# VH-VL binders against Uncharacterized protein B0228.1: the designs that were tried, part 2

Target 1, 207 residues: Uncharacterized protein B0228.1, of Caenorhabditis elegans (q09220)
Amino acid sequence: AVVTPSIENHKMENASVTISKVPISHRPRGFTAGSDSKKLAVQRFKLLISDFLSDAQLSKSIDVAAVGMHKGKSMDDILDDVYTRLRRTLSTKQISELAKAQKGLVEDLDEKSAKLVKARVKRMIVYSFDPAAEQIHKYATRPSMAFALIAETINERFVGSVKDLIRDVLTPKEYDIFRKHYHPHIFKLDNIGNNTEAVRTTTHETF

## First folded at step 1 (VH-VL)

Design i4 (framework fv_ivicentamab_arm2)
Fold by ESMFold2-Fast, scan of step 1:
Structure i4 (fold): chain C 207 residues (1-207), chain A 121 residues (1-121), chain B 110 residues (1-110)
Amino acid sequence: as target 1 above (207 residues)
Amino acid sequence: EVQLVESGGGLVQPGGSLRLSCAASGFTVSSNYMNWVRQAPGKGLEWVSIIYSEGSTDYASWAKGRFTISRDNSKNTLYLQMNSLRAEDTAVYYCARDRYYDTSEYYFDYWGQGTLVTVSS
Amino acid sequence: AYDMTQSPSTLSASVGDRVTITCQASQSIGSWLAWYQQKPGKAPKLLIHDASSLESGVPSRFKGSGSGTEFTLTISSLQPDDFATYYCQQYYSYSPDTYTFGGGTKVEIK
């Protein structure tokens, strides 16, 4: 059996900018030298992220993640570093747009923003270094949908950020379209089949 | 060598307006986050405004609606338009650079010499 | 809001003394903190970034430490050039509290 690596189990010692110097056999599967350029990474991240983030903010997120990986930081430390930098660069307008998309106030916005940003950043990192995640983008009609799809496939936990990501990133109509083209077991319905709680017991049950 | 040179300060009446300039050399302002920071005579440092590399802006709550940060990339110059000036706006105004390289460094590594704004009758 | 409280506001010291300045954040800011030195009539100068990283050209007698909500700047053997006002600054928060500064600590000759 072919087991694809999970970056959650890896200590990343190479920055994306230097991947071309790593032997092919040691690179994430599916990446070529051309795929490791910063420009391509930014474009790929756009497939996974809402358009409210600027190219500069995406580029900074990639740089912080790459530096942390090069220094051998844990996934949680890298996520904290990127989240901290990205949060600091959000404009008043971007924060207001996030607040309008969510039901919470300033403190609720900070908590939801933290979960959403961390989830998005985790998927950006996985997408950059796990080629299997690239296949999900072909099913997305917009970047935030691709990001939600990738988050569901690589996040093996059904607690916390998964429900927040679906709620905040996908509209009910988008989720309905998505589930018709995606493996239904990843977005399993609540125990009683209530569609409003579709992600309550989400788990990956591929056979 | 990186240099920031402020100009445009002076004496102005309450309710008046001033436009401060910050001429940059040794780097490109559009490639960096740029800030205005002020210091009232004998007081501490107070952040005023930022313009991000992509062009969006943010302000201290007390500056919002009265001050406007901008840049002219062709002149490599940062500006602060100050309207409805009050006596409490009297301060030395510094421009400061947030980062020099395309790195994860977000602190003020270079500051200008400052320009004094005095709001008095 | 990320309020920065700096203490003491003023301290008197002699050349050769060990001086410690503290900076407290109202909420955790990780290690996203810088220290600046300002001499009378001059612009501030960056001393330390990321709580503990010494800026190039800054003497090794300056040391930053701390994380989360409590930070310190230590000058191990005070020199005549060190009589100045010192400021901490966080760069963790997002707008509108971006770049909050501490109130400053003036180091005066005893």
Scores: ipSAE 0.000, ipTM 0.431, lowest interface PAE 18.3, mean pLDDT 65

Design i5 (framework fv_ivicentamab_arm2)
Fold by ESMFold2-Fast, scan of step 1:
Structure i5 (fold): chain C 207 residues (1-207), chain A 121 residues (1-121), chain B 110 residues (1-110)
Amino acid sequence: as target 1 above (207 residues)
Amino acid sequence: EVQLVESGGGLVQPGGSLRLSCAASGFTFSSYAMNWVRQAPGKGLEWVSIIYSGGRTDYASWAKGRFTISRDNSKNTLYLQMNSLRAEDTAVYYCARDTYEYWSGYPMDVWGQGTLVTVSS
Amino acid sequence: AYDMTQSPSTLSASVGDRVTITCQASQSISTYLAWYQQKPGKAPKLLIHKASTLESGVPSRFKGSGSGTEFTLTISSLQPDDFATYYCQQYDEYSRTPYTFGGGTKVEIK
């Protein structure tokens, strides 16, 4: 008989109604959680990878990562575990999507493609389990909200810095979107309220 | 409980064809990648081919173009179609399951007992 | 494709001996190496994965070690059931071929 420790027991409570008044560092975090935490991680995973993986592939990847995290494995070991499992279930088309540097379909996983896929899987795992990563990704993909995130980060402390999270979480393409909204002209805005919402409406329609 | 059973081996003339089958039971066949591995009499193990659960395939360089791996998930069965057979293809052919523990991925944890293919005149 | 070289091809040993088998990869495979045991007329049996992790039910006298390009399988006190052929196998995800077996080492009675 083998006794296995429980996997993931925390969920961040969303307090969106009070977000404009409550600093990120002061929001409630970590409540006793059931299976809902895994469902949220799978949903975040889908958002990041454009829903081209099957539910079984997503659920298995999240399960492998959660077990590794609970066992205290390094991110590199967790990534190896997830990638080893995931690569055996991927179609050629799915590999090409994960290895964005390749144009067209990849016949097989060469060393270059494997490194690109592995790097992307790492970012997906971090995004799925980090509440701060989810918020950064949300703001990065909705450019008008990026200025509000900058203001909150400057005045309040995340777990770690925004720069550290961006380095590990965002793809180069996502970071380019994020950077464009941190361009000097955005830093000239004095107001974070209605001006941010107005910019969001205009920018979102362009995307 | 988990079992793989190969069949379809036999005597065939050079240039001929054979189709091998591997019947799987005791596990969710569609979720696993499956391998063919062969062993010539008195020789070592030689990997032949893999089919991933997503349907993608890989082959040993010497097998590509002559051998075709396929699967039928509705029948829990793996196949190897062998064409243009040569004397050097004489071997026991094993099917083997990939990755049992999802948190400790590794290959070939379950093997069949093999089926003998003899290529001779 | 990675070449996997095992040495020796054959070794003669007595019950109680310490036996060491070496496996060399042509390129670094980190720790993605498995060891198999095959008895005459039987299918191979997985003994060790990720270079050093023993499978359930494998006796503690079996030990795998190594990383990168050089690996060893050691049997610290050879038992009658251990006379068999042993194979190493790479399963590095960066390899062009998913798997490559070593040539095998036959451990036989002296």
Scores: ipSAE 0.000, ipTM 0.465, lowest interface PAE 13.9, mean pLDDT 69

Design i6 (framework fv_ivicentamab_arm2)
Fold by ESMFold2-Fast, scan of step 1:
Structure i6 (fold): chain C 207 residues (1-207), chain A 119 residues (1-119), chain B 110 residues (1-110)
Amino acid sequence: as target 1 above (207 residues)
Amino acid sequence: EVQLVESGGGLVQPGGSLRLSCAASGFTVSSNYMNWVRQAPGKGLEWVSIIYWGGSTDYASWAKGRFTISRDNSKNTLYLQMNSLRAEDTAVYYCARGDRYYDSYFDYWGQGTLVTVSS
Amino acid sequence: AYDMTQSPSTLSASVGDRVTITCQASQSISSYLAWYQQKPGKAPKLLIHEASSLESGVPSRFKGSGSGTEFTLTISSLQPDDFATYYCQQYNDYSPGEYTFGGGTKVEIK
């Protein structure tokens, strides 16, 4: 099953990471074309998030986070607080697996790209587990978050419409939200046979 | 400056068809969520249809199957094709611009075009 | 579709009065609510989005508040230009592909 972040409307600054702009020497092996290594890293991340969703400790963390919400803090500060609280309730095994999943996503990336990806993963984790954090945001990046997770799970050899692929993965409600925000130029795969690559985005807001 | 100008309204008989146009200037229709909203004489506002920036569409339940929203990017124009018109479709039809990325609150409206369905 | 109920449907007021209009959603819409002003023979004008965010050029006497299912538009000191019909509108992502306006509140001179 695909783990979908909680989709209550929220305001969040996000970062853009495009694989094609990272030099080949700084990319994880197989990140752009038909690679099982990329798929394995994404599978590990999905399993980790799924385990967190079913964990009794996570339900307790959500309660603590909700009580600690502050008016007047920036959203990034609140998310940092929530992420810190979630980490305090995790077992040694869960912390180790989270670290391995984050390392797998950022291996061979340059320092700036790694920082952006780690920030994105933190936000995905927080929003998956804290409805209270989501409820205080005004401008949503949920479709980009859902798409980034799904794009990372698809086969790099995929031929066809990303929209059609996502339709099969998302629930009807999730797909309804996704299609409202979907745009071909932002959420596409280049279908050039075995050189198909997924676009990974946590979209920068431009106003 | 941003402007929306509707046209194509008029008198039609029940069962007839009509195509409304909304010419946009000062921005690109494909970059925004675009909407049609109507208002029957002396009544409130009623949402009709939306075309999302990516080209997906939604309709009010009573409009499904009869109305079709579309856009022509080369002409920077929004359309509403209305078929099987009924007396209760008599209204001023407005085109309205939604937010560029996320939301469908309407920051700019056209002047409206009157559609009268009567014999 | 989420039903939007406005009250009152009509109110009479004098210049200088504090006017309060309410809008109730049938289900939670978080803060995804806009307020519009419409004068006779004119298109609606956006006043407020995200429940409380005042649009550029709109006088500070207009204030929106609320979240979830209960929302309020307040005009702190009514001016002659404020006699109009006001509408709320929800634009929540969780609605089943429909956006809904309230029935409107007509503010008339007493």
Scores: ipSAE 0.012, ipTM 0.472, lowest interface PAE 9.1, mean pLDDT 66

Design i7 (framework fv_ivicentamab_arm2)
Fold by ESMFold2-Fast, scan of step 1:
Structure i7 (fold): chain C 207 residues (1-207), chain A 123 residues (1-123), chain B 110 residues (1-110)
Amino acid sequence: as target 1 above (207 residues)
Amino acid sequence: EVQLVESGGGLVQPGGSLRLSCAASGFTFSDYYMNWVRQAPGKGLEWVSIIYSGGSTDYASWAKGRFTISRDNSKNTLYLQMNSLRAEDTAVYYCAREGYSYDYRSGYAFDIWGQGTLVTVSS
Amino acid sequence: AYDMTQSPSTLSASVGDRVTITCQASQSISSWLAWYQQKPGKAPKLLIHDASSLESGVPSRFKGSGSGTEFTLTISSLQPDDFATYYCQQYNSYEGYPYTFGGGTKVEIK
């Protein structure tokens, strides 16, 4: 039983208006009338995101994703646009170089300093995807998947694991696609299974 | 209401070309991934090609370089351009729609199929 | 591309019989599998998606099960309309985009 922090009404209205730009055929069917649990999961997801984003950042991030999907952009292009809005000017190439240099950066440091540097590099890597995961964008043009990927990229700012909340938004097949292509380094291992509010019991779901 | 209708099949000589069409009606064509699947006489189903809603494409390895899938969203029509045809390409060609994963009823399986159009490659 | 092995190739059955068809993937495909029914001269019809999810309008006597590499389609009480050829199909996105069909199982009258 986890209570999500309060969110200001004006931020939620802004996000809702932006989502309405997405074609109806691309909206999750689980948000039809009588899907109170899915509505709650979406509201909790938005509320967690808003804790770490200003009203302008939240509105623009969701707007960029929704507009990109409406225009038929690939998921890679949409995520690149969102990363630019949230992660400032650090390029994917720079993040890759930092990841390659990580071992060298920590070899001469004391244990406490090494942990801080590793945490920082890990956060930077979260905003880049392995080329092997490019298949995800061919299937992830749906609003629920876009939000799952956005939540994943800001996971380091969450107090707890967002993984279980993402499962509440995705269909079993969407979650299976997401799960297969996510990288363990995006989530701390201790975050897996620490959040119980979004556990599901389906044949396509992994705990 | 929801329907796919293929056309363009016929008899063609080895080395020839054919263009198949698939007319879609009853749904928002531009929102769906579309596929071509073929079936040789008395044989099983064989996937040929896919075109995504955004326009990117993928092909079976044996179809690469000879077949081209395309779509015209303004006409709600899917196409398959077949070049350098061989006797082994003789088959009924079906167009098929992939369902939405958040439509719990259909997933990404092929939920709507056309009636098929026969392509015969023979001298 | 994942090879899909379907068995048996042909089976003979009577109305009211319980029929079981199996489909084996050469490597794990999770639950990325659909079942189709095809009658002579007709296009295939989707019965089951994601290994076990029954399509709207398909009779409840059809059930899919399995995950990973072994999958089963069961018809609990065969009806006259069920004499047809059945195909499984994988759509695993992990190893790429080739969709592979099983060889088919023809269910014919005893």
Scores: ipSAE 0.000, ipTM 0.439, lowest interface PAE 17.2, mean pLDDT 64

Design i8 (framework fv_ivicentamab_arm2)
Fold by ESMFold2-Fast, scan of step 1:
Structure i8 (fold): chain C 207 residues (1-207), chain A 124 residues (1-124), chain B 110 residues (1-110)
Amino acid sequence: as target 1 above (207 residues)
Amino acid sequence: EVQLVESGGGLVQPGGSLRLSCAASGFTVSSNYMNWVRQAPGKGLEWVSIIYSGGYTDYASWAKGRFTISRDNSKNTLYLQMNSLRAEDTAVYYCARDLGEYYDWSGRYAFDIWGQGTLVTVSS
Amino acid sequence: AYDMTQSPSTLSASVGDRVTITCQASQSISSYLAWYQQKPGKAPKLLIHDASSLESGVPSRFKGSGSGTEFTLTISSLQPDDFATYYCQQYESYSPDSYTFGGGTKVEIK
């Protein structure tokens, strides 16, 4: 499969800019994304990643992520909570679709291309569950490609560490920015710049 | 039936080590947030440690560096490795299942299932 | 860390009495508070989570209320099986000390 170039989305850009101005640390405990911000996050996920999930599934995923973010949970815990809950709500049809997408990824992409696209989609998935994330539209890709990669990411999550997966796709600066929106104590030892051993250990072949 | 059974408690000298086990039945420990809670004789409850479904761990400030929580998914068993034990660590140790944030959309951490406890005595 | 203070530490009551136990948090914990009952020689039993949500199988005479920093457990008509020690627990804090328990309240026969 051929990777489509990222394109700017004016409507999505406005949505992400508006939501991004509200720091996660200022959200009420047990925060459920407000009706408007939640709708924008749901629409963004469907557009940038896939519409295979129901509005209810996405709404609940956003709520789970928001609670974890507000509690200062690590990125590993937040994504684990989201994917664990999401998988338990998937229909047989959705699971079948995920399995088919994953097979297509293996057959249609060479190893090098698959790795690059996987990295981009992981970053986009992390940002998609954060209504405050900025410029997520820059990581937009063709929905069919995004769906193929999210399928692989969901299956991989229950095998590996989500932090290791996310670290592979974020730049040190991007990781630092997102860490600042969560409990700083939890991330002090996990700063990529401060832990060269972690960087070396999780190094993967990439461009 | 959902059940947790602790074992591994006993008498140990100050500075010694001990490993506690918590065998689960009726559910999978890797799918849940699991905790250790202790209670000194005649005293109140004190939280010790948590392991999240994703494998991340956290500890009470006094337990950091001395205690390590872990699990073996193939045995469906939770562990607590205790090192550099002190007289003040004498207590009944309970393992407990967190109701789980992922089971409760409000992100709760109440402990719905508890083991019977295992006594650890740190003395001469 | 969130300090949890229970009062009273001990109370004497008779069957049929209305019993009130208070739990005070050093800072707001919203509604992230659970109540446990512990009988001698037994593990604690979850009674209430989320400040006011009664667990399945727990008698309706148990009622939790409050939010923010002050919480109350009320037993509307004390029964013989209710003589026990009660603990509150916060789960608002993440790390360090993600969960803290109150000191406990022992409900004794008058």
Scores: ipSAE 0.000, ipTM 0.431, lowest interface PAE 17.4, mean pLDDT 70

Design i9 (framework fv_ivicentamab_arm2)
Fold by ESMFold2-Fast, scan of step 1:
Structure i9 (fold): chain C 207 residues (1-207), chain A 120 residues (1-120), chain B 110 residues (1-110)
Amino acid sequence: as target 1 above (207 residues)
Amino acid sequence: EVQLVESGGGLVQPGGSLRLSCAASGFTFSSYEMNWVRQAPGKGLEWVSIIYTGGSTDYASWAKGRFTISRDNSKNTLYLQMNSLRAEDTAVYYCARGLRYFDWEPFDYWGQGTLVTVSS
Amino acid sequence: AYDMTQSPSTLSASVGDRVTITCQASQDISSWLAWYQQKPGKAPKLLIHKASSLESGVPSRFKGSGSGTEFTLTISSLQPDDFATYYCQQYNSYDTPYYTFGGGTKVEIK
């Protein structure tokens, strides 16, 4: 059974340090009861991650977040800390599910909060890239290219169109950049996955 | 070229304090977790502390409360503030580059180390 | 908390020998293990990451294998440049310390 800590539950006696155990006076201002949009984002994020993280990954994520909140860190810094620690343990399937969950995370948020959530989900995907990432790092100097290649790699393991996965990961602007600068000259969207191995094994001069 | 250069080591009395610096160049410093690793004369490697890209820190249990790791991304510099030094803290202290977004290679670059000697 | 036990502490070998070094983790670390080479007076050098992935520029005679709790570093035909101390290191991110080194294996001439 998965245990999902509540921010408002102060009766968790046998749990690791959690956000709900951090006093309001010690929480970052953006995570106080008066910050409805940020509080909603945190609640939605917890609901989404609990479905596909292991108990150990979930517990570690919450412990790291609680420490960051106690120290007054920003939401961005807390999420970066969580995801840099999880990246070694996340499977390609978990990364794909996190990227797809991004659509639900932003529905009821104000514009500023939605941008923050989107940026953090994308950073999490970047942090969670597998050992083939060294080739992508060498040749993908723009974030939009890196995300497109990550989406291609994810698509190799899942049912769905390459176009849909890229759209889940990239903003409309980043998708437009991908189409203009990479897709027309290297491959077709329908066949993007076929070029993933070429990127992993090709020398610098090819891309 | 990637370079890490430590400084600040020296002789210090028990109970004293010392601040180590590690100057980084040749890579995007802010994209990497950074670490301190030490090695007592003739002994093995021992991890000391980590600072993540978001600024979170962790320490070896024996270092908690005495050592503080910090970074200045604008100066591409890593620091280790060491307080309440003991004879058993005598070691070469290495700055080591940790993991990045697209890299499963831990400690792929190390500085040459700086010697800290704690003696009366 | 991970204990990393490395064996043997020292071994004597001749050029051309096959050398095997063992590393045991007290808990399952999957494949999150690296191997380092250190020569006297020098900083360590990363040889292998993720248990078996050879670093660029490292000779193919070095091979890492294993997963879970048992790992080995093999040097298939020892060269003069290989006399050094070797360390294994776990980097599983679930618990502090996030990085733990083995005690080292000194490969000596003869």
Scores: ipSAE 0.000, ipTM 0.457, lowest interface PAE 13.4, mean pLDDT 68

Design m10 (framework fv_masavibart)
Fold by ESMFold2-Fast, scan of step 1:
Structure m10 (fold): chain C 207 residues (1-207), chain A 124 residues (1-124), chain B 110 residues (1-110)
Amino acid sequence: as target 1 above (207 residues)
Amino acid sequence: QVQLVESGGGVVQPGRSLRLSCAASGFTFSYYAMYWVRQAPGKGLEWVAVISYDGSNKYYADSVKGRFTISRDNSKNTLYLQMNSLRTEDTAVYYCARDYSEYRYDWGYPLDYWGQGTLVTVSS
Amino acid sequence: QSALTQPASVSGSPGQSITISCTGTSSDVGGYNYVSWYQQHPGKAPKLMIYDVSDRPSGVSNRFSGSKSGNTASLTISGLQSEDEADYYCSSYTSSGTYVFGGGTKLTVL
């Protein structure tokens, strides 16, 4: 298990660390019946399954850190304050890249689900500036991982919206891996890794 | 669903002032950066100004710096362009446009929705 | 703020393919993957056709595609139709954090 330091102890002095390596090409598209759209959606699903299974422990660490918030302020209020300060240290390009990634993640979601996504993305951005939480930077640089993190949080709605895609276009083996994604506590990462080849990307996955 | 409606255009003499408005509906106006883009008759598109979602950041084309002021009123879902010291070269159709990004970020995305435009004619 | 370079005009016949180029510098088209394309019919507002070099907004025909090589971005329209006759503008994010538009290309469908 990995435990991330409380956001209250985050050192904003390290805000020189850039989050400019967001893989915009992984931005999700709406799920449609067209054959080309289904191929793109299958590609995105394979990335989501692979990324989520690899980083299940990191998503749990983020949740644990959130419960440590104090002093009568909500998590959303504190994240808004910290994110507003971070905007001043980020370049216009970095802010634009993050906005594009976040828009791509929420375009298929209802208002409540989009709000949860926004909260998770802000948390990832804040933690990416913590030198003790370098691994969490992956979520900020890979929209597919952020989307997988959201899928865990809102799985009932997400599964409903992609039900036809999961069953119609994934192989039985791929569908089994995806099914296990919604019950991660039942499966070990190394066992799941033996069933799927590594997913590649041309964008940077690390600092 | 999404609508942007410009108003306030007209014929005005050089050196005078004019204020344009853009009424937004069908989306959460306060989440989006907004642009003014103009097009002189028979000419191409020219970016004029941009304003962040909360009005705290503004940027202008060099041709209008010091003369034009972009502003917004999020409680009224309205974008404004105050045009001072107008010149004949400012004659154009002025479009209001929305930045593709949302959720309280700055600009940098393309412009996904445009209004119908309002004609400003500066002549003596 | 300098405009991006586009050909003034291009023409094609129904069913053919045409390509419109948009050339900038390393400070705009060459430096970023943030090129967009707009279609404008006479008397109408521009419509977003392509963004981030090659992405299409919802509702835009897959006959429209975008690409980029070095400092030059390209818009390709396949299966030309009469309704494609319009002015086309490219736009790019710049190192100053704003946008710049191309001079525009008039497409005539013969």
Scores: ipSAE 0.000, ipTM 0.429, lowest interface PAE 17.9, mean pLDDT 63

Design m11 (framework fv_masavibart)
Fold by ESMFold2-Fast, scan of step 1:
Structure m11 (fold): chain C 207 residues (1-207), chain A 122 residues (1-122), chain B 110 residues (1-110)
Amino acid sequence: as target 1 above (207 residues)
Amino acid sequence: QVQLVESGGGVVQPGRSLRLSCAASGFTFSSYAMYWVRQAPGKGLEWVAVISYDGSNKYYADSVKGRFTISRDNSKNTLYLQMNSLRTEDTAVYYCTTDYWEGYRSEYFQHWGQGTLVTVSS
Amino acid sequence: QSALTQPASVSGSPGQSITISCTGTSSDVGGYNYVSWYQQHPGKAPKLMIYEVSNRPSGVSNRFSGSKSGNTASLTISGLQSEDEADYYCSSYTYSSTLVFGGGTKLTVL
């Protein structure tokens, strides 16, 4: 179970590339959260973890979340509790590689964006109680997988309000760092590193 | 065990053509990207070209763009490099590499062939 | 010209530590964590020593370590041994999804 079909890696990478290769300024008029490209990318991302999920595992996660909400806990607190329990079934190497992957994904992001990425990775882990969880962390340590997770996260945030995201979440300097390090395919840079086209669309576009 | 074996190198005159082959075994060839990397005698490594797992996407170094064509035959587990309009500057050992690593796709080259020497001289 | 800048040569004595630098731009080394290092002995194909800036493949000695600060990546070899004498190359992906290599560094162990 440690060996996975190579085609699954290509599906994940292609999903991220499909979204990330279309700059906001080049998207069709009326692009929304429900667009075919976003749906396809989400479906492809889920495909990589489908082999590690069962209806029972997914139901257990939902039940824990429901119980926690009745106790006044946030979803993030419930996921932390479940993740801490799950860590006891993972090897030291698996835990270390997951922590390393999270550090790599968030090191150049602002605190709010980093929390979103960490929550997404944690959710992926929580949905996989299988001994095959080792396969997920191997994918998470690859640059293409890290890019896929970040592309999904930024796409989810930008769909709501690009203007509000820039204003409330990222400083101009933080936005430039995030753009350059993790979303090169979303934002084309000119010869001097200037991304005037993407900056223009992100300050005035709503999805 | 992953194995990559290059062939087709030799001595050719400037302006002529040559086709290199790389025979792959030990992994699911049709699921991974393939690369050509060259090294001129006594010099450093230079990336030449890449081809996606299904052959639909190809990228080239500026120094060879328009002259070299990368292709693959997944039914034969074989990678090719068609080299046209050869110049003395193309003299190098040519290696094939892949992004395959222990069943996963990587952005790094764990596996290399032995290389095949191409000498372009008058 | 090589896209990434490395010193042409570096030398050390057995048991010492040496560091090889690899300097690029914000569109390659500084742009994201795709830096790798390769060791090449004369007449041999390159061998992957470090990937993703600081990760070591299984079977590579823990005497080899990697790091990055801004646009410069570094390979450090501790407890230097005669068998470490080789050429070392850094590599990075660019924003255009092409690969670039450094010019190479000849390590001499004397």
Scores: ipSAE 0.000, ipTM 0.421, lowest interface PAE 18.8, mean pLDDT 63

